# Miniprotein binders against Homoarginine-6-hydroxylase 2-ODD-C23.2 (2ODDC23.2), part 5

Target 1, 357 residues: Homoarginine-6-hydroxylase 2-ODD-C23.2 (2ODDC23.2), of Arabidopsis thaliana (Mouse-ear cress) (q8h113)
Amino acid sequence: MVIYHRKVVFTYVRAKRFYHFLNIEMVTDFKSLLPVIDISPLLAKCDDFDMAEDAGVVEVVGKLDRACRDVGFFYVIGHGISDDLINKVKEMTHQFFELPYEEKLKIKITPTAGYRGYQRIGVNFTSGKQDMHEAIDCYREFKQGKHGDIGKVLEGPNQWPGNPQEYKDLMEKYIKLCTDLSRNILRGISLALGGSPYEFEGKMLRDPFWVMRIIGYPGVNQENVIGCGAHTDYGLLTLINQDDDKTALQVKNVDGDWIPAIPIPGSFICNIGDMLTILSNGVYQSTLHKVINNSPKYRVCVAFFYETNFEAEVEPLDIFKEKHPRKETSQVAKRVVYGQHLINKVLTTFANLVENS

## First folded at step 14 (miniprotein; from y1 with L7F)

Design y4
Fold by OpenDDE base, look of step 14:
Structure y4 (fold): chain B 357 residues (1-357), chain A 114 residues (1-114)
Amino acid sequence: as target 1 above (357 residues)
Amino acid sequence: SPRLERFIRRARELLKEAKELLKNGDYEELIKMADWLLIDVKYLFFYARMLMEEGDLEAARRLLQLATELINLAQEIVDAALKLNPDSEEAKRLLEEVKKAIDRLEQLLEEIKN
């Protein structure tokens, strides 16, 4: 009986030493790395009634609080999604973007398709500048008429690649796992803000919407090619799965400097969005970020955006207004209807698609 | 207190929606509502325990009474879902979560008496 405990402790100490060794060797040269958070203690207790009192959860909550205050970006490890699945998503995404242009056009994005499907290089615009990427845009599916006239613009099925054939089923499984992971991270963030674990599971946050962008960045032989323009994310949380061999994501710190988000194999990059800023009564600010294409090799990135309910009227939560009162002179973030903002963003980004259809 | 009324309002709004859904909801709607009820039970248990630690046993008892109403309705909804799909692994999982919520409710009610 005693020998089995030593092996598990040794494997955990070796995994911690290997992660600590990878962390120590990468930490020595890069002064201002984004924090790495092992969330496994949070996930182990996510269904327990007393999760808020667990010493491991309290440690993770303290790390989440610091990360959300200081930079709004962090690496997530111990997230429970298999490396095989994470890598298969990237592999299948490379295979799709390697297809002939005519094959990619079988799932072409159109207004009639509810702005779902493949967009070619140069269709995406950020702040009036053309982005050097191609993508597949996906949204949570909903019944026709569910969200009235506001939702009508996004009505339709997702357009999944037919090659490879397994791509749809793989991505539907991945979306489910990313949804569950996002919910559990938000339970930790809810505790970090001094609420219950369940503050982000009230009326406006039940049946959460999601967006997914499957992004391909072409290889470049030029410096300073903008893959994606500078922006903040709109939702609650973003989970980024990217190629491990290319640094392209840049995050703007509190000092106004651009920090490279170096890939860590088996990790997600997680960031907070504008809706979490509002809900937190402005305690956690969304962080400006961009993508610079700087590799001659093709790069993929899968971004999963965990959102509010589509019909949510987003305002600061009463519990966080109580815990984190603002001075009356601070412009309370204006009440925002999520679905209306998303539609306005889609129509603005794809204005040129409407004129050419 | 304004804080107590906030906790009660959240749970009563969901309880009203759940009672209406039990009349005409489909299987998928019933499963979602049972999950939401069990989350709001956990929400009420968290704040009941906080109020017990603060020494406000009357306010804690009010939240546990409301949690009892949500648990009972979650059970009725899960039973309705199982009638529509007897082999549903998700409905069976939710039934086990209802049992755990009952056990936790009994524990908290005993802690308030002592």
Scores: ipSAE 0.875, ipTM 0.949, lowest interface PAE 0.5, mean pLDDT 89
Fold by OpenDDE base, fold request of step 19:
Structure y4 (fold): chain B 357 residues (1-357), chain A 114 residues (1-114)
Amino acid sequence: as target 1 above (357 residues)
Amino acid sequence: SPRLERFIRRARELLKEAKELLKNGDYEELIKMADWLLIDVKYLFFYARMLMEEGDLEAARRLLQLATELINLAQEIVDAALKLNPDSEEAKRLLEEVKKAIDRLEQLLEEIKN
């Protein structure tokens, strides 16, 4: 009898270790669906004149090219932003969304606030469906009159939470670092498209606009709750900082399947936007993505959108038209004014707010 | 070539904007313009080197000549910014980047003579 107990305990301990190993391997296999790119070699050379010839840069550029062609989404590691800062941004975001509704309303989004501030749950709509999230909408601040009558709609300071008090200063630092990171990733993408590192730093892109959405997704006990409807991002690049303990972001692959973007601690998820699709002469297509709320726990996500100049009339760059010629009939040939597109989106969202108020 | 004209057009448009800003720009505008000029210098150096590798030394010389104009204007703009804010660490950093750009220009000009 004693020999049987030792065999059963050994088989059970082996089975538990094997299940833990299989769960780690299955989690690693599911994490392998989106490419992980260490960009540290690119960042180390970002100020060098000969960065394009560096073997480490060439390797990163090749990874960026594949990711942008095949998926339009990738994880970024080696990005140089401290884990402490990344985590503190999420922690403070949780703290804000945990506040009483009356406290969140102190920074309520209004037209008089330049459409900056807190959006309650059920205000955001994607493709005519209500999104189950709340958010703080932030935009690049600019001098009054800088962007003429179009820009006037967005004039005003960002409305930062007063609790915690350090939230503003933290987020302003975070925005600067995300801006610099986005620029450096675009240098790699510019090389991947067969240009110089500096193709995305021309006239239309020298003074890039940015949007930041600080998003809170309520916990759900129901299946298939749409946190954010299926869409493409309209800008150049998006940097996503999300909670590490919940899988909610879904990315549509080339086969039409939804791939879960499982969080990697200390990583950003990076994706390309519609403006990058246009500028690249349609070489890199923006990828459809959605958020499904799958956790009974509250989830936060900070999305930083790196954009063109506000007044940019976006068309394919001549260098990428030369390197990647397409037939003229492509939808990519449509000239888009970024600021007008943004304003139309903001006004449409607000009209929905008034109708559902 | 249409390619060479594209490179020249980008830098000349910025050069024109920078010359106008030097007359009336504030400190923040001057600092931004100096950074943009130095980026377009790096842009011109990249394509000058490519043209040298292709054996089009005359086209490469034209880009390096244009880069010289951008470097000189970047220096003037940084000096104007330092006059407005002598303790500006950002303007001092840009002045060191101007020096690095001059050193790289001299290197490329020596390579094109050989």
Scores: ipSAE 0.861, ipTM 0.945, lowest interface PAE 0.5, mean pLDDT 89
Fold by ESMFold2, fold request of step 19:
Structure y4 (fold): chain B 357 residues (1-357), chain A 114 residues (1-114)
Amino acid sequence: as target 1 above (357 residues)
Amino acid sequence: SPRLERFIRRARELLKEAKELLKNGDYEELIKMADWLLIDVKYLFFYARMLMEEGDLEAARRLLQLATELINLAQEIVDAALKLNPDSEEAKRLLEEVKKAIDRLEQLLEEIKN
């Protein structure tokens, strides 16, 4: 019996491993319910005339399609941005936020600074609730007059910290790499939606605006402190570079459950936004997410937002209306110019800052 | 067809913008425009190949003729950018892309004849 029992148990273990080998799914590799996508085959071919036919690209495009139809969040690996740069961005951000309050105020947000710069803990609100974070708000710089009266509010240079001294150069290099990465991911997403690679590089999309929020979450002595309230992102695509030793980001899945986005070192977290929902004719839906802090340790998150052109009047792209006609409806509206929405948010945020200062 | 006119309209609008920029654009504007023109060349090549696969060789040839105009203007813009900044590595990269676009165009035009 003892011999028989050992043989039966051993056979069961072999069968279970064999079953897993045959049925393994890569929708989530770890304790995360979010897919991990190696985009290196996409990046290797994204500038080629025939990228759409490359077998590696086709495989990545399928994974992007599935992720964007499901939760709209995924980890990106094989992105070609070095671990050293990703980590240095966070290290220098930690150094800045560790400075005395009066030093951080040297680059505070003001109207004369184009609403760019540092905002202190407690002045940002999401859905009427106070966000327990501090941040540096950065926006793409543009020539004076380029975006008319609406854009005048945001004219001027970003206010980069002078301490650490190399911060500006580091971040400008990082922004260029994030812009290029986002564009290349969007070529894959364009293919996933049934268009050419270049559907997001047309007239109102080829000169993307970008936003960067460099966020610090103070350590807390309480459970479930709201670092950033539940929201969707407004643009096309977001790249998140966050500290890798704590889990605070939560994402709402298709079942309505909040799931943790456990950091994977060396990866970006990538998610789709409201403008992509509209442009895709509702095929992809932006995803609610929030930051809930339970850690006594300080945590940084550098969020890069890839947007439309500033002046874009956003509506579903004709190609995707043709490819996905009568798709289940959402509030797909041609009501707000992107730049007007951005300026309204900037002015509202500043008004709240003044009220709470 | 409505589909064909959409492809043509995108490229024609960029062509008009590029011609104006060539008259008064600075180095950075010229570099960005050359890059956009070459992206729209790839856009036109993609749909020209789709039309060839569908057997609509007349429509495909129209897109390739328009791509020729974009390539020629991109070359002109890169040359203007090099006159403003002769040491530009980005302009050198774009010049190589123009050469590749010309080679691809010739290949596609030959495929239409077959």
Scores: ipSAE 0.886, ipTM 0.958, lowest interface PAE 0.4, mean pLDDT 86
Fold by ESMFold2, look of step 17:
Structure y4 (fold): chain B 357 residues (1-357), chain A 114 residues (1-114)
Amino acid sequence: as target 1 above (357 residues)
Amino acid sequence: SPRLERFIRRARELLKEAKELLKNGDYEELIKMADWLLIDVKYLFFYARMLMEEGDLEAARRLLQLATELINLAQEIVDAALKLNPDSEEAKRLLEEVKKAIDRLEQLLEEIKN
């Protein structure tokens, strides 16, 4: 029944607010419209030679398979990253975005800075509509010349805020933890697809590029402000660390309905991207999602994107073509060159920023 | 078989990269390569066990021979990394992983004999 469905969502929100008010750690797994997956059994064994046989791992792998076949979004708990670090990342991000505009501009995105840095509110567009957010764009740093002429434009250090003073060190620690977590989740996903744990750690995947968007959504006094228009993510896996008390992320389910991704304290929201769709031979489909802001409060979202190697030519992995063959006749699938696409997007985005500045 | 050649190609390509890196790699490159070699050891162990369960002991032995090459080269690379940074905690961790890989290799070789 419709009322039953709305009651379940409503009950979850009330329980979350009640525990937050009393400062009590959540002790039960609340039902949500998106799967909640405790990956601690996977992480406990992910370095073991025999992880694939562990009953706990098998159970988590089954949940990952169902989530990735269905909605492509799920909450991750039992991930081993401390609540203090997760919250500090958001707190420091709030502090930076609260600085005067002139201070934020000190790390403004420029070609000389490798297209890394701060973007002001209102310069990003999705499908011709303005996205009401500000952001810091960060990319994995790499040695000069590593990715040839294609990668040259993106060379350079990230421009980290100097205020708060600890920002750079905190975020670099956080990025390492997110990278390790993503790799371990992908070991579970590799098993779910019928391969070894290590299919996403081969030649074109073992030195992953990453992108991090540190996003601030200004408070609004009107309904349904577009914070970020509908899109799919390009890479393999995204980890989302968002404010706990503000529901703005919406995900398109298999029935075509937009459902809210209600924050669960201490969790990451995790979703699959376009490269994973290609690598899995279409078994898993990346998912449309958007940010619709109704809150008068400022909201931050720190999105970590786990990608392929920069120079990867991405096509379905042979193991997954064998395990999940396509039944219908099709033309030869086009290879996707990840780094070329990324650079084209970076240059196009910057040109649009200049036009709209 | 196409499956076996895929496993061998992955390992052989990494061995080639690792041998070149050993000649002239810096500390960070060496640490990363040792980690990749040990991940590919786990990859080879996984498929060697699968082949043993299927009764293809010749193919399994080929993968374990490659794993031996990866383990030996990982040891050499970690030793080179320690010469560049003697205080490396990461190199200590990698040496422990090499020891675990050797123990596992011996177990798998004994299982093939039985």
Scores: ipSAE 0.886, ipTM 0.957, lowest interface PAE 0.4, mean pLDDT 86

Design y4
Fold by ESMFold2, look of step 15:
Structure y4 (fold): chain B 357 residues (1-357), chain A 114 residues (1-114)
Amino acid sequence: as target 1 above (357 residues)
Amino acid sequence: SPRLERFIRRARELLKEAKELLKNGDYEELIKMADWLLIDVKYLFFYARMLMEEGDLEAARRLLQLATELINLAQEIVDAALKLNPDSEEAKRLLEEVKKAIDRLEQLLEEIKN
């Protein structure tokens, strides 16, 4: 992982030196390169009493701060989740989406299933425009009655594919690892914002909800098909596990340009969401991104969303209001109830799905 | 100060939740609560050290006293979890974390004495 990070940086530097030697200016789009952050020093110390003073942690924290202040997207390497697991998640997802339509419908999204399950292509909309993808929606499971009447809508188990047979067990392991990884990245981000490592592990944040969207984008024979319209993510962090050989994700940079997020094997793409913007008192801004498909090949993307507690009333954290007192946005001014917003989104999405089916 | 009251309030709210869970929590709830208590111990240690560096030793002592309460309750919670699942490797790991927290607490209390 350290070698991969060094290889990426080293390859870029070597190419630039080679072109200078030949008196040829490199033809490259420097605006398209997102930061690559090796977080292994952070992970090595994230449970230590004195992690904030570790030189390796300090270096990673600086890189996280710069990435989150800039475009809000970065690649994560040195994350400790094996390449085999990352690839198997995508392989199994390819296998499921290749099944006959009637087999996929066995786990279709319904109200009785807690709005968990499979959605056919073309029934999702982003900003009023059709998204050309199919998906499986999964949410953290919780005990019946835990979140009162509001949470009742989302009660019940996730509907995992039975084919391949190992899908459920592997995905539950993967979700646990993504949850732990996100929490540890947030310890780095908490330090970057000037707090203790544990500011995102307080009362309304220590038992995070999560969402996972398992997305398939059919191959296309025309240019610029909208796979997923432009949006920001709602939660704190998103971890993206996408096919390595298809560049379709585009991110809006600070200049207003759409830049490609070129896949890096073995990495996650990580981005910040709206709740982190609020919690940070506007220091970090969530970023518009979209999926534009130009490939004839099928593309899989598994998105893990790390959220607040379901019941959280979200407002800027006092520590970050103290550290960054002049950062304000319209999002920062609002007190948001996460669970209510999520349920409203779930119900609206399903109503649209029914009307367009 | 408002800052000090914020640190104390976070820990006291968790203590209240933990005491209720100890009465009737299942194995998974108890394990998760013990983890949270130990995270808040680290939170309190972080700010106690900051207060010591700033010279506010009385405020630092208040946080360390509160951390002691969290550690003791974490021990009780882990013991309750072991009664429900005697072979729990996770509970055994948490007992080691309690021991480490005690050792760190003793170190910080000694540093306050100068």
Scores: ipSAE 0.883, ipTM 0.956, lowest interface PAE 0.4, mean pLDDT 86
Fold by ESMFold2, look of step 14:
Structure y4 (fold): chain B 357 residues (1-357), chain A 114 residues (1-114)
Amino acid sequence: as target 1 above (357 residues)
Amino acid sequence: SPRLERFIRRARELLKEAKELLKNGDYEELIKMADWLLIDVKYLFFYARMLMEEGDLEAARRLLQLATELINLAQEIVDAALKLNPDSEEAKRLLEEVKKAIDRLEQLLEEIKN
């Protein structure tokens, strides 16, 4: 389809012009830009029995493969989630974080709330370094008892802001759409790795857990404030919905250079996580990234994390071991059930929060 | 072969889960399971076609027999969901997906005979 090719080329040219708007000394080499991938041909065919043979799908799959082998970060356009919803998510999040502190504390994180809720500025740490942000932590809800004793800690409903009043309904709709989008992108990634579209929808993967961090970065007068320290994401795939006019996300490329992830209006930034590295037998490597804030303006980032099933014990998929055999015999260690790892992290984070409050 | 056993094991584990869910599942559980069954039908169709192209018609037939079992159970589960919520647009959409899966199954079974 000529239309899909022209859209991808046009978006690439627009991203180039955006970099010229910012700073020519920083972005003179377009080779260090993140890929922009129009996935609309993939979405148009993702339910078809013969999607793997579609020329448009084949083109998108090739772009996903190159992006995941290179930096592991890319912009997603043509994703079918309306601009209105994407923007409303950020606007309502701005409105909540602008509320008086005592109003935000009404949904504070507590053990009784299943470790779901609001965290104040400066109490989160990444790799021992203080993160200068505030956040709302949300997790997939599940029936009492479904995940036994290990899941009991995280039981309970998410604590959604009551102001703005539409916040809960908006975010539940948004989460459903992000879940579906992530699954469809993973069908493209499965094809890119040489499997069927459905390799990430098997026994331990078909009922994915999810995490959502709704993050606010206060405006700063100091340069290079750490909004979120360098890390890789744990799950399969992350979708980032961030403010269009503020640049703070930096990604470490294969040459070891930190490059900026300039916001593109209407897009998601999408990246692969540690579980996808394991599942792909190391073909795709999760990527270090951080948030360095230089903006005097408040910045919102809504991060959706698509994970494995809660009970999953993750190991390389046999199909990808077959397609992409490793030269060394070392295997990625399978040390904990995903849910146990999550609970350990949640408990550690809360203990540090209480200790530093 | 180890590859064929992997495909069969995935499908059979889901069939077992689906049969248990049909006994006591609520509307949302039934809808979710029907969707999973239909995804595994697509998974089996993909590999059955690959096996047919390789000339391994006996292995392909085994996958299509499993796909038949998944389709039949998906039909039962969608019917159960419609009894719980007769106006469900999700269940009606899944019923159309079952019909498409039946059509594709019949096409693949005919291709094996030729």
Scores: ipSAE 0.881, ipTM 0.956, lowest interface PAE 0.4, mean pLDDT 86

## First folded at step 15 (miniprotein; from y4 with E53K)

Design z2
Fold by ESMFold2, look of step 16:
Structure z2 (fold): chain B 357 residues (1-357), chain A 114 residues (1-114)
Amino acid sequence: as target 1 above (357 residues)
Amino acid sequence: SPRLERFIRRARELLKEAKELLKNGDYEELIKMADWLLIDVKYLFFYARMLMKEGDLEAARRLLQLATELINLAQEIVDAALKLNPDSEEAKRLLEEVKKAIDRLEQLLEEIKN
């Protein structure tokens, strides 16, 4: 029917324009979209003795609190990391993954390399399902012996792509900036939970470990290919730097629905992890997310994970137990040793890589 | 109170670590420790101001006295780091933070008197 057909097409075009409007100008108007938080007021005052009283900081803190209580995912803009550096990180990563397989294997993960390096497509599994991605695993480097026998398996340098030679230097600069940014966001989150800015900079938290996964997702010609199965992140905070023109990340909201995390140019996607759930006494819950690939184009994602100290024995912080009393079991069940868990995960991942290769 | 004891314990533990490090720390260890001491100064200033607003001036004075100890030790550590690396940009930044912390401490001590 001509009338029916024209009405359907008009409705579709209107919905498509409205969707682009939400993506470009106002992202938080619909419950299926993630908050966009301009953190520049937080960063401008983050070293000020009286930052907690600044009106701009108070506004950002409120937005962080709402985002972390709801979905646990949000876009970060006004972060001060240059577009040039963010894009160079992705461009160099595209170049590496485009190399012949044998070139990529020159930095292959081995026990001798401290479990750092390249993993080929198809050797990772999440919840028993194969992940269709390739990756480079990197970890904070530390002095030999610093973390005893437990840390010995991760000793040694990261294996950076050698061509272009500038890759290592750019990534080390990028990691420093991501570390500083994460710390400053966590000052806002600390205020949101009702503490001082510095609750995540105490004894077990002030010398943070970090993990970086540099991920490539092959293009696909079929729908709903699992790029990375559903999971939560283990640490405190994750910063995601992904290609701008592909929507593949999905996040599980509080209603149990999977919603897309549409890329916003110039932003990081930021989410909270399991250690922050423990430290906040359950006020903020880490969020299930997955990567479902429907694009014929290759997609790069560089994920930076801000963690506790390697040696940390993690339990709810006393101030947040007092301000936000919760279930008794969450206090008891969540005392963990971060470094032991990390090493166990590293070893089981490598064992699965060997068995499924 | 249990709350006040937590603030004091955090700072006291760092002071103990810093005193040991001052005896034998290398440049990188000294820079890192000075930064941590100055962060805990900000932590103590935050809670001292909170206690002042609540009218608990005795508890606030205890935190400011402790912050004084942290500031003095941070100054000593930065001076030791500069002996090892006189041109350090990071040590110069930390010296400026020590100066700002001293100025802020003096302001807070004056406010508590008046």
Scores: ipSAE 0.887, ipTM 0.957, lowest interface PAE 0.4, mean pLDDT 87
Fold by OpenDDE base, look of step 16:
Structure z2 (fold): chain B 357 residues (1-357), chain A 114 residues (1-114)
Amino acid sequence: as target 1 above (357 residues)
Amino acid sequence: SPRLERFIRRARELLKEAKELLKNGDYEELIKMADWLLIDVKYLFFYARMLMKEGDLEAARRLLQLATELINLAQEIVDAALKLNPDSEEAKRLLEEVKKAIDRLEQLLEEIKN
């Protein structure tokens, strides 16, 4: 018991010292920094009936509100996921991407695999430009026929690497923890928008889909190599677990400048997606971001996307329309079916794969 | 009020779905529905307490009545899940959450009388 507390305190003190060091260095070079939010007070009260009135929760909610309004990206610390697990996910991901190409192809993405599995380097395109990354695409598994004809395209198990052998069990545990963390962050965001903690747990959102991209960025000897083109995320929240020793993620601030999202060991980078923009009645805008490969070393990133229900017809939530009224002419009023959008994206990406193969 | 009708609508829609699932739901569906019911109980408690602070005790009582219906159905669903899987740690956890919801309901019902 005492050793675990010392490790957590040591990691937390190390993370705070590292953040303080990063803040000093970043303040010298950049006009704006991504906020760091300790969500531990929110998590400590996540099961309490009166959580919204807790002073620690109110402070976290205020930080979430500012972050979502100003930049749409923040670091999450105090998230309760062990550093050992977070690091093991990255280590095992490195081990997979270091395998011979023929071994990686054993889990190759195919239509028959429900578009789950490994994508080789140079297959992904963002806005007509080739992305310099390889990936494993994973999706929430579901029973056959659960999501009707739309869902059939994604039916099947995830294709987990067989080497290392522990990869599946580790990642399934990680997905569960990321799901729970995402739900708790959204409870804070729900409060920040002036609702109950449970606004994002209604009919459209109570059975959330998830996507996970396990991404490998090859080392480069050239400047300004696009690892992932500029985009917004589609879903509710993204949790990014990245290598601690390489800065590659760039976030576009309100001034239009690209800010580097320097890794903080033991933190997640969290960002909001386009569906959260819609649901919030446009209060929180998704932020444009990109990845620039700028290291001669291989870099890994695990992106967990917490989504709506697969069949969700996403529109602004009534509570947030009432709290944050907008003129009807806003593009935010477009009803979007999440599952259909996801399928269209997957099929488009795969068509490009076949044409460029 | 339109606000009260929104709260009532959410709870009634879930209550209807839950009653249908209790007839033919499998273990996983039952567990998931019990969790959803308990979340909507917490949702109703939040807004009941808000309405109490606003002095709208009648509207608060209506939400607490709906919360009572959801709690009772959550208990029935958890009991059905435990019949299917007696050793389910998740069903046992949900049963403890039902007890906490009952205790909180009783507390709110006492506060609204005073």
Scores: ipSAE 0.876, ipTM 0.949, lowest interface PAE 0.5, mean pLDDT 89

